# VH-VL binders against Jasmonate-induced protein homolog, part 35

Target 1, 185 residues: Jasmonate-induced protein homolog, of Atriplex canescens (Fourwing saltbush) (Calligonum canescens) (p42764)
Amino acid sequence: MASTQAMGMTEQQKKSVDEMVEKATNMGVNVQAQNSAVVSMINQTNVSMTFNENHNWSGSVVGTGYPKSIPTKQSRQFIHQGDAKDGSQGAVVYYGSNANGEPCGWLLAWCAPTNVTPTKPNRVYVDCGAQSKFDTISWDTIKAKLDVGPATTNFTDVDTETTIAAGVTSTGSFASVGAAFGLST
Key: E = the ipSAE of ESMFold2; O = the ipSAE of OpenDDE; V2 = 0.75 times the mean of E and O plus 0.25 times the DockQ between their complexes.

## First folded at step 24 (VH-VL; framework fv_iluzanebart)

Design y6 (from v1 with heavy chain T105D; at its last look DockQ between E and O 0.74; V2 from the best seeds 0.84)
Fold by OpenDDE, look of step 24:
Structure y6 (fold): chain C 185 residues (1-185), chain A 123 residues (1-123), chain B 107 residues (1-107)
Amino acid sequence: as target 1 above (185 residues)
Amino acid sequence: EVQLVQSGAEVKKPGESLKISCKGSGYSFASYWIGWVRQMPGKGLEWMGIIYPGDSDTRYSDSFQGQVTISADKSISTAYLQWSSLKASDTAMYFCARHYGSFGDYSWGMDVWGQGTLVTVSS
Amino acid sequence: EIVMTQSPATLSVSPGERATLSCRASQSVSYDLAWFQQKPGQAPRLLIYGASTRATGIPARFSGSGSGTEFTLTISSLQPEDFAVYYCQQYNNWPYTFGQGTKVDIK
């Protein structure tokens, strides 16, 4: 399943990601748990997105869990509490549709180590495209990509005209992850 | 011994197609991003894009999107960079480089490089 | 994209002397900064990653420092084999971007 992407985050995507990171940061001020990732996601598509699956390499979601849906033009948040050893490392997949009504998926993965160092930084990995792309996910592959990924990234699937952008930053107490799920049209 | 070996120098004319290769050995080729870097004569390094050979996830810098095609054949541990129609401005040295990382201990590095492939395009 | 700016463009240093190279990012790249050495006719060689971690096999005379937007590569005592072009690169954001390079030549 080959994917093609242009690696330039648009100004709009950057703003959206920054806003989500800020929202996550603000939400996290009330989070007493360390080694956690606070994640804020905005759905910029024209239809509601629905939770499909998640994967935990380390840590787990607390509270009400992963948002079951993300309404169009709205954002949702969750807290992924890291474990003491490996921190917060997880991924989530949401399903939706592109502008043509074609079933599509969006994947957000993040890594927030317990001890963030120059050689153990926060990372994100994103992917999107046809829903079938996510029928069987190799989490080992996702993790491998995540481990060499950047702190800010985006991806556009040219076939489905879907796009996704994400960023992660450290607050000193927790990692703030912002993501924007969208369409490239 | 981890290494990347690239195909030989190319001399082409404008309008011709070209596909150069980068073969990896000594590691799990499919499990690490492989990137391409352009260096025009007397100029600096330009990051072009990367591919994950395991699933052919390919991502381009904006400057190179639509200008080149990056592909890979994991069965023979080879990545490719190709042009459908070369321009004189494509004259440059092209390097492939492994993007290394370790699970749980981020050891980032474009740590292994090919020797480079010189592409000369002139009428 | 993040723009990386290196200074000076050319640094003339005598053998045995200290060389200090600067790299500035247009926005914070945290510690996601690498340094490369390139000699004429050769591929770049990774020197430093994580702003300050030497890659395998890199001599101790090479050291990196900095964070955010300002970074420095230091060669404590320049050896004859160190005359080359040095590039910084951020890998905090895709695409990974290089500085324009600093040429270290013999004074």
Scores: ipSAE 0.902, ipTM 0.948, lowest interface PAE 0.5, mean pLDDT 94
Fold by ESMFold2, look of step 24:
Structure y6 (fold): chain C 185 residues (1-185), chain A 123 residues (1-123), chain B 107 residues (1-107)
Amino acid sequence: as target 1 above (185 residues)
Amino acid sequence: EVQLVQSGAEVKKPGESLKISCKGSGYSFASYWIGWVRQMPGKGLEWMGIIYPGDSDTRYSDSFQGQVTISADKSISTAYLQWSSLKASDTAMYFCARHYGSFGDYSWGMDVWGQGTLVTVSS
Amino acid sequence: EIVMTQSPATLSVSPGERATLSCRASQSVSYDLAWFQQKPGQAPRLLIYGASTRATGIPARFSGSGSGTEFTLTISSLQPEDFAVYYCQQYNNWPYTFGQGTKVDIK
């Protein structure tokens, strides 16, 4: 009943996530980001994606806020300013469509401290699938999963053939989060 | 007080199905990832995958995707590992373990383990 | 996946002696490293997480160090109950992966 999937990124997903992390890093250096996560997301689907919602456990978005859309095959970025103790911890949901035109959603969550310690690690959690999957989100559940999660991960929803991959790294001044929203077909 | 108790040893033939269990007690079972670890005779440990029993979110190691099914029934605080068709190479000890993590405090731990279930598959 | 390599495969030591076990990761795992002890017929027991933090109830003679790709477990004065197999495990990425183990034998 629940969809299952392999944990390993494809070579293309690894390349895309690495490029988005690098893009986030370059942006963070250029704007001299401090105690924040720079998040770069690429839309590898066939339609424009639309911002649906966000959640903050620690910190908040700054500047012009979350990109309201991500055109197909393009990337967009935002900066999430961390709080003093626990850095940047947040989530975003974007909506789009799969190859069959069915409404779908992509969720990216991160723990992105700028100074990683044994108790304050880099973590990501990702999910995707039918848009209705995201009608009711338990953010406490997402946080519990995120806290145990890895620094780099992916997920593929077999039913909708959607996929998502993400990674996070820190430089001491800021953290870089890269994500690829895509289709498994 | 916090415990994971696994079902008993199994002796099976190739081609048979099997479902082994891991029952949690003394904690909020639905709120923690539960993982499975294989140990082949005389070998080390292999992490197979995990499930979040609260919503059945399940993730598999590539080596085990399609080879086993991980599931849970949160109403009875039990996780499962199952095979539709056993092979002799499935002979191993299987452990379940709770995966704990809390940002800022305990960042991670496989802190509570079941006692293990020995599965023997032979003709 | 991240390959964890332990050395040595077997370490023969006398009670009261110091044992040092090594673990290397094929890529950085930051501080996301745990050490487990396993005795014959038993489940693994968590000793160390976060590279250097002792789990609850673990004696002070066990200590861990390292970050990134190189890690060590030190047992400062071996007791009779410490003769076991020790595994390192990274949890920076899924799938979590274990080293192949170091058996600590009595000399």
Scores: ipSAE 0.833, ipTM 0.909, lowest interface PAE 0.9, mean pLDDT 92
ESMFold2 (binder alone), look of step 24: mean pLDDT 91; pTM 0.929

## First folded at step 25 (VH-VL; framework fv_iluzanebart)

Design z1 (from v1 with heavy chain S102K; at its last look DockQ between E and O 0.50; V2 from the best seeds 0.78)
Fold by OpenDDE, look of step 25:
Structure z1 (fold): chain C 185 residues (1-185), chain A 123 residues (1-123), chain B 107 residues (1-107)
Amino acid sequence: as target 1 above (185 residues)
Amino acid sequence: EVQLVQSGAEVKKPGESLKISCKGSGYSFASYWIGWVRQMPGKGLEWMGIIYPGDSDTRYSDSFQGQVTISADKSISTAYLQWSSLKASDTAMYFCARHYGKFGTYSWGMDVWGQGTLVTVSS
Amino acid sequence: EIVMTQSPATLSVSPGERATLSCRASQSVSYDLAWFQQKPGQAPRLLIYGASTRATGIPARFSGSGSGTEFTLTISSLQPEDFAVYYCQQYNNWPYTFGQGTKVDIK
């Protein structure tokens, strides 16, 4: 069964994303590297989420790396240092469970160029659903979707009742990415 | 030549089901989003939703969630828009459009459109 | 969703004259703004994307400007084939949203 986006971003999701963007922005004050994306993610599910995998199109994670887990109702951050040519372009997948205890996954992808232009914009792509959906990810497909994606987006998987929202903005020195991983019920 | 060709005009009654189609050619159909746009008589454009034929990833706008179903068959390069039960208010022109984007070159564009399918629903 | 508001609703212009169309977003959409032209009985045609970049095959008389919440489409010298309805669209946020359109007709 194909996943569907059942609703636009709710006011609560928007608020959560904005708060994560702000948290990322504040964290970035100490970022020395150029062309970086600071990513802040909040787990709004009822169980801890665990890191599964990531993909780099340009750049790589620095410092302590990807958070190994995101406790319930908490947020975690990481820095992804981009390269000079294409900036920061990456994706990360976390596993958890829905309200019924079904194994689920959440995918966040972002594009944060050094300079935002009409041909090099800030973009995000998000997906969530049954964990099996992420057993074998076509990163070329994710990239293709990301290239057409907006700067703010959300998705709800109606089958698992999982949801995800994200936004990316430029601070002039680095990109701030905020994401909220949640349940629709 | 890249093009989208839609199915012909439909005349239906309220309560009837309907499925219209949009066939792509000249490009890798499975690798680009296909969106649907509604235009009621004498009105503006309304973005309904999109589907990525390669994996059937489907996203709806709030106004059309639960009102229509978007699907695709990549084996025949065709996207679909369907109603289970038509209403008179569904009377409109429906367009499909390719959503194109490529980082560093062409960041966004609904650059290819079908010719439109007129759906008329009346008792 | 982001609301796009176009003005004026109708713009009457003589052939050869300059036409200026406005589009306002309810919140910032950065440069993620497109303009479309639609003639009677036809599908919309992409004119501008990224607020100011002409799509392939679009004449130089069409130009777009603006960022954030205020955008403008300018037709420097209106040609007979330019009389149509023009729509702006933001693609910064899901869902994509169109303005209500501006009709450019002959004065």
Scores: ipSAE 0.913, ipTM 0.950, lowest interface PAE 0.5, mean pLDDT 94
Fold by ESMFold2, look of step 25:
Structure z1 (fold): chain C 185 residues (1-185), chain A 123 residues (1-123), chain B 107 residues (1-107)
Amino acid sequence: as target 1 above (185 residues)
Amino acid sequence: EVQLVQSGAEVKKPGESLKISCKGSGYSFASYWIGWVRQMPGKGLEWMGIIYPGDSDTRYSDSFQGQVTISADKSISTAYLQWSSLKASDTAMYFCARHYGKFGTYSWGMDVWGQGTLVTVSS
Amino acid sequence: EIVMTQSPATLSVSPGERATLSCRASQSVSYDLAWFQQKPGQAPRLLIYGASTRATGIPARFSGSGSGTEFTLTISSLQPEDFAVYYCQQYNNWPYTFGQGTKVDIK
């Protein structure tokens, strides 16, 4: 039996995701978030990351929107307000560089229903790799993967040595989503 | 009818390679995760990993990472499980299963299974 | 990984009686719990998903309950064809994990 983690999450990734979930929880409590995903992302790469795009299946971002950048070793947050029926379901893509200076991308998708039920679960999906991987995204494909995905997961792209981990949990009247964007080197 | 049909039983020696198959029909094969499950003789079920055939996105259980290769050819609706060098401890029944889920209609589970492929590895 | 523990290991029940099978998760899996039936020489058959929803074609005598860490499969009025091994399985996190099984013997 191994330590509890999804698909090879390192101890460092687990710690980082837990910290981001906690940060999201604290923000959600402070602003009294309702029927929303509070998302906290940490940039564990060596360069600043920049926002590329988002997608909404249900709900939309509120407040100041998606962070335009995430400085190296720092975290940024946003709140995604859910629709009445299906809660908050969305995705973001950030660009940065790997240790060799090659352009890379990190994708985070989440499903945070208004109420968790047997047919409306919390889910995350993550991906990363060369920036060109994200030139044309099939959002129907991402949704199909997300709907079957787990509540906590990670992925490592061996070619670029990039990695990403994320988790989602219900917190009172909102969901807390934590993600760590990083390098496997 | 949604179904998964696996290749036939295999009898191999240690050190040999092997590739077994799982062919889907009756649904959009490329649009759902397909996973593999091992059942050792007289034992329970052990999840090995999954692939999304549409883009070959592949995820492994830690116990199986580097031990097997999961692949798919969406043009013929077929997923594969492959060993480069079999061990006697690989003797087991291997199942493929569709990983089902759609928000708002169904919970997640393994709803359609192949019939199983018995792999026997002995000297 | 999430450890799933089933009890009892073997359950002997006469036809017509109620059978109750237990499954415990080492951490919360929310509603992401399935039950499977497996007969000798066959693939597992999905009985229950989402903790309590019967899969298509499953007789009403099978019911599931629970959430979080504690789950139960009940077979009301056990039938001769219900002789099998039953597995619980969580799908809240990867890797998916199964309990070790409960063998139901019909006496």
Scores: ipSAE 0.839, ipTM 0.902, lowest interface PAE 0.8, mean pLDDT 92
ESMFold2 (binder alone), look of step 25: mean pLDDT 91; pTM 0.926

Design z2 (from w3 with heavy chain S56E; at its last look DockQ between E and O 0.75; V2 from the best seeds 0.84)
Fold by OpenDDE, look of step 25:
Structure z2 (fold): chain C 185 residues (1-185), chain A 123 residues (1-123), chain B 107 residues (1-107)
Amino acid sequence: as target 1 above (185 residues)
Amino acid sequence: EVQLVQSGAEVKKPGESLKISCKGSGYSFASYWIGWVRQMPGKGLEWMGIIYPGDEDTRYSDSFQGQVTISADKSISTAYLQWSSLKASDTAMYFCARHYGKFGTSYWGMDVWGQGTLVTVSS
Amino acid sequence: EIVMTQSPATLSVSPGERATLSCRASQSVSYDLAWFQQKPGQAPRLLIYGASTRATGIPARFSGSGSGTEFTLTISSLQPEDFAVYYCQQYNNWPYTFGQGTKVDIK
């Protein structure tokens, strides 16, 4: 099924992403993470979101792992420890529902090298929509899209009226990833 | 040889519908983003949006959302740009371009372009 | 969206001379900056990506530099075939955006 982006990143989405990046940055300082991505996600939907699955291209989650749930209007964080060669490259999928109660999913993928260079840039890829879209994910496809993706991006699924925005920035010792999972209406 | 070949020039009237095409060859068409760029007469380049033919993931620039429809048929390695109702202001050259990138390499960008399709809309 | 501003609008140079084109981003785009060349009646051609890497087949006289918000395209010795319009493009933020272009014409 085709997905379409209806709108660019709103000012509110930008603010939310920036706030999550800031939270990630602050958390990273506290945990003294190196060669890692610190990810902060806010659930801006009306129901709790639940962890579904993740994928690792490089690195793995540490500590308490992926948040099992993200309560409505709350944020959760995790650390994804990268490797020396390719840094932190991963993806996570959370399930929830849209305003109509339809099952939906949100996908966040990131590429966060230890040192940003022209050959190793910060990248994010995001997707959302009907939960069925994420029943069988082609991670090769996600990776292909991620590799050409920007450092800041958003997406809106018109059919389910779900939206997602994300950004990644480097702090010098780790990358901060912020994401906002939401509804377009 | 990797190339994109676009459909021929179009002359239309306001209110008419139009669908132009961009056919890829020499590479796995389904595995690379295809984007569209508008260039109005005597003006610069405007990025419109992209589609990933493999799963039809489609994303628009704000200025073009709702104004055009981007689609693709991977079975024939073709991307499309269409209007339901043309306006005189749609008069422009339209380019398709492959978007490529790979982590760990320096290679990125809109590296392959179609030759362009001139769309003229006038009464 | 990120606004890309190029300067000058028109650059007049003689064959064999050095040409310097500037591109400024409204916010940091890291190294995610590309340069394109467009000649009349033709599609744009990718010259530089990653701010400083020449695309395949691009002559050595073309070079790119910069990071963050300030970028430069340099043509060390302008050849007759280099008279064209040049565009910078950021691909750090969605949507991708182009500068308004710099026309390089013969002095």
Scores: ipSAE 0.906, ipTM 0.948, lowest interface PAE 0.5, mean pLDDT 94
Fold by ESMFold2, look of step 25:
Structure z2 (fold): chain C 185 residues (1-185), chain A 123 residues (1-123), chain B 107 residues (1-107)
Amino acid sequence: as target 1 above (185 residues)
Amino acid sequence: EVQLVQSGAEVKKPGESLKISCKGSGYSFASYWIGWVRQMPGKGLEWMGIIYPGDEDTRYSDSFQGQVTISADKSISTAYLQWSSLKASDTAMYFCARHYGKFGTSYWGMDVWGQGTLVTVSS
Amino acid sequence: EIVMTQSPATLSVSPGERATLSCRASQSVSYDLAWFQQKPGQAPRLLIYGASTRATGIPARFSGSGSGTEFTLTISSLQPEDFAVYYCQQYNNWPYTFGQGTKVDIK
């Protein structure tokens, strides 16, 4: 019994992701970010979300690090500094609950090269669902899916009624990543 | 020698079920997205959706969500496209294609295609 | 979804001459643009990816250019075997989308 999902973002998801990209852009401009992903995430669930883990394929977080929590209906940001060759490529997992109080997780992965080229594109990958889905993540699998993925995407887990949307755009010398962690109900 | 080989042409009646196959060889089948493309008679190409056989992560174009089922069996390197109840409007050529790409140093694209499976649905 | 628009719908070119096919995207697709050739009764054949990179085994007479929203496929010296329909396809966003095709007729 596999979950299935259409690929298009809803109008509300588009709005939320665009707002998060704008917040990421403003932060990146203000701090004069270079060769980095500036990531902005909004929690559109009914409970606070907590940081679970990250993964780095290239680069690492700077400053105060990953937000430890994202309060309900609020956004949080971080900057992931890229390596010289391959830019910023990473992932984060946040935990929360669905409308029924069941434990759930949201995964955001991004690829934000130093310079976008035909073979080094901006990409995002998203997933969400029951918290147990994220007990044993194969990061090689996530990377393989991310590499061939799109620059904007969403996913809805029908079993938990969770959803996630994300997008990445280049802004001069850095990339702006926006994500909305939410419920489909 | 990467290849995708599809099952043979099908002539069906409305209301019947159908499952067509796409068998991969010459590469690590479970490690790459594989997708389906429809071409209706006299028309262009429509990307239907995609599956990652390694964990069966499946994503559908909105136009095809709920109309077909995409699945895979990685133990036999095979992807499937399935209808529970065919309609005459399902008459088309169906292609599977590997979605290949690797950041920085890889060849990109829908680089390997199956030969196509013609599905004809008529009473 | 991103709409890909090709022009012209049909292009008649004499053997040995240059053919130029255009493709426009409704929004930027960066370099994520591929060109395919399809002959009747056959699967599409990948010609160009990344807007300008020839796929393995594709003759040098095929070249691609562009980025963002405007792209061009050029066949520098049209050969008899180049009669086909050509599709552009963006892979910047899901769903991937194809242009409606340009039929190249050899005059």
Scores: ipSAE 0.821, ipTM 0.902, lowest interface PAE 1.0, mean pLDDT 92
ESMFold2 (binder alone), look of step 25: mean pLDDT 93; pTM 0.949

Design z3 (from w3 with heavy chain K102R; at its last read DockQ between E and O 0.49; V2 from the best seeds 0.78)
Fold by ESMFold2, look of step 25:
Structure z3 (fold): chain C 185 residues (1-185), chain A 123 residues (1-123), chain B 107 residues (1-107)
Amino acid sequence: as target 1 above (185 residues)
Amino acid sequence: EVQLVQSGAEVKKPGESLKISCKGSGYSFASYWIGWVRQMPGKGLEWMGIIYPGDSDTRYSDSFQGQVTISADKSISTAYLQWSSLKASDTAMYFCARHYGRFGTSYWGMDVWGQGTLVTVSS
Amino acid sequence: EIVMTQSPATLSVSPGERATLSCRASQSVSYDLAWFQQKPGQAPRLLIYGASTRATGIPARFSGSGSGTEFTLTISSLQPEDFAVYYCQQYNNWPYTFGQGTKVDIK
């Protein structure tokens, strides 16, 4: 299974991620978030997406939990409360379909430490493709990739023509994570 | 001892294919991103892309997407960089490097480098 | 793509003297800044990561500072083996990018 991907986000992806970071920031300010990741995701595909799975390396979701669905062209948010030592570190997987109606998945992972330091950075990792790619996830593998990842990134799966972009930034007492789940066509 | 050992220098003509290698030893090769860096004659360093050998997750710099193929065979702890049709402008030194880091540890970076493979493409 | 700009391009320094190299990023890279040393015919050698942390085996005369967009490498007392090209490199975002290099020459 050969995944290929250019690293540069398109201008449209940059705009979408920035808008989602702004939504996360506004939500975090409104609820006075502390030591947490506020995550905003937009579904840029043509079908509703459904929540499949989460993983926690540090911290846990609070409030009403993970959005169970993300309607087409809409965004949804959640807050992931960090622990004192290592902040918020987690992942989510959403399922949907590509333009051909094939089942697909989108994975977003983040590191959002309580305080950014040289050894505790903000990071994101993203992946997407056929739904079967996500049948069995090695979370240790995802964490290894995430730790050496960037603060912003994208991925396009050539076979399914799915794409994902994400970014993380510190916003006062919390981190804002924005992600765009989409199609490369 | 953690090492990356690259294949030897290559002299090629435009249009020929080429696959160079980077073999890791002394660590869990499949568990760390490994990347490729180009250095054109008399120029600086350009990061080309990376692969996670454990599952072949591969990411390319935009400048190199479609220009080269990065691959790995974890069963022999080897990463590859290959061209289907070399150009004279591909003449450069090519390094592989391990990308190390784990949240909360005090050791990070492109810490282990191969010795480099000189690729010369000329008529 | 984040542009890394180094200054000066060349720095002439006598052995035993102090060298100060600058690196500026076109946008914040937080602490995700490394410094490399490269001699002709050799691979780059990691000196500093996390803006200020020396890699294993790097002498204490090498020190780094900065965060965000402005970074400095200081060699407090240059030794003969320190004459080389030095690159800064950000690893905050993919693609990782290097500065164009600062050549430290013997005066």
Scores: ipSAE 0.846, ipTM 0.911, lowest interface PAE 0.8, mean pLDDT 92
Fold by OpenDDE, fold request of step 27:
Structure z3 (fold): chain C 185 residues (1-185), chain A 123 residues (1-123), chain B 107 residues (1-107)
Amino acid sequence: as target 1 above (185 residues)
Amino acid sequence: EVQLVQSGAEVKKPGESLKISCKGSGYSFASYWIGWVRQMPGKGLEWMGIIYPGDSDTRYSDSFQGQVTISADKSISTAYLQWSSLKASDTAMYFCARHYGRFGTSYWGMDVWGQGTLVTVSS
Amino acid sequence: EIVMTQSPATLSVSPGERATLSCRASQSVSYDLAWFQQKPGQAPRLLIYGASTRATGIPARFSGSGSGTEFTLTISSLQPEDFAVYYCQQYNNWPYTFGQGTKVDIK
């Protein structure tokens, strides 16, 4: 399904992403994370979001795993342990609904190498929209798009009035990923 | 040979619609982002947006959101840039470019460019 | 968006001399910095990507350096065919943004 969006992140989205990055950073420091992506996600919709699926290109989740649910107006965190070679590369999809109760999905993909280099950069790719968009995900396609993705980005699906913003930053021994799942209404 | 070939120069009047094209060859067109860049006469380069032809995922720069439509037909390896109603200020050279990226490899960025399409809008 | 600022606007250099072009980003773009060369009537040509890697077919006299917010393109010995406009571009953030360009002309 085709999707269109403007790339300008709102100030509020920037703030939310920064806050999540900070939460991720704090968590990573506390657990002495290494060669990992510490991911913090905030649900800014009006209903709880539920974990749907994930994909690993490099590494895997550790500890308590992916949050099964992200309550409305709350944030949850997880740690994705990277491989020695390619660091942490993964994606996660959460389901919820928009303001009209329409089933929607939010996709966060990230690339967080252990050591950022010109050929191993930090990347994020985000998508959201009708839940049906995520029924059958081509992870090869997601990866291809991710590899061109920026370190910070957002997307708004006009049809469902959903939005998502994310950013990744290196914090020494690990990377911090912050994401905000929201509505554009 | 990997290349992008754009449609020919256009001379239009304000209010007219226009759709220009960019055809890729020599690579899997559907598997790489392709973007458009505007260059007004005597000015610099402006990144407009990109589309992933494989699924038509399209991302616009804020400055061009709602001003143009980027689309693609992967069956003929062609990307499009169109206006519903041209303005004189749309007069510019428009380039399409492949956006390449592959983690772990030694190549990134806008590596292949079309030759450009000159669009002139004047009453 | 990330603002890219190039300096100088115009650089007059004699053939055989060293040319140094600067590019500054309003925020860190890591290594996601490219340099393009554009000649009149032509499309931009990728020179450098990843801040310091020469694209295929680019002569060794072109070199890029820097990371974060400060970047430099160096032409060690300017050749006649090198007189052109040079743009830096960040591709660390969407939208991608270009500098305003540096025109390298003959002194």
Scores: ipSAE 0.935, ipTM 0.957, lowest interface PAE 0.5, mean pLDDT 95
ESMFold2 (binder alone), look of step 25: mean pLDDT 94; pTM 0.952
OpenDDE, look of step 25: ipSAE 0.906; ipTM 0.947
ESMFold2, look of step 26: ipSAE 0.815; ipTM 0.900
ESMFold2 (binder alone), look of step 26: mean pLDDT 94; pTM 0.952
OpenDDE, look of step 26: ipSAE 0.777; ipTM 0.919
ESMFold2, fold request of step 27: ipSAE 0.814, 0.822, 0.729; ipTM 0.902, 0.905, 0.868
ESMFold2 (binder alone), fold request of step 27: mean pLDDT 94, 94, 94; pTM 0.952, 0.953, 0.952
OpenDDE, fold request of step 27: ipSAE 0.934, 0.932; ipTM 0.956, 0.957
ESMFold2, last read: ipSAE 0.782, 0.812, 0.814; ipTM 0.889, 0.902, 0.902
ESMFold2 (binder alone), last read: mean pLDDT 94, 94, 94; pTM 0.952, 0.952, 0.952
OpenDDE, last read: ipSAE 0.931, 0.932, 0.935; ipTM 0.957, 0.956, 0.956

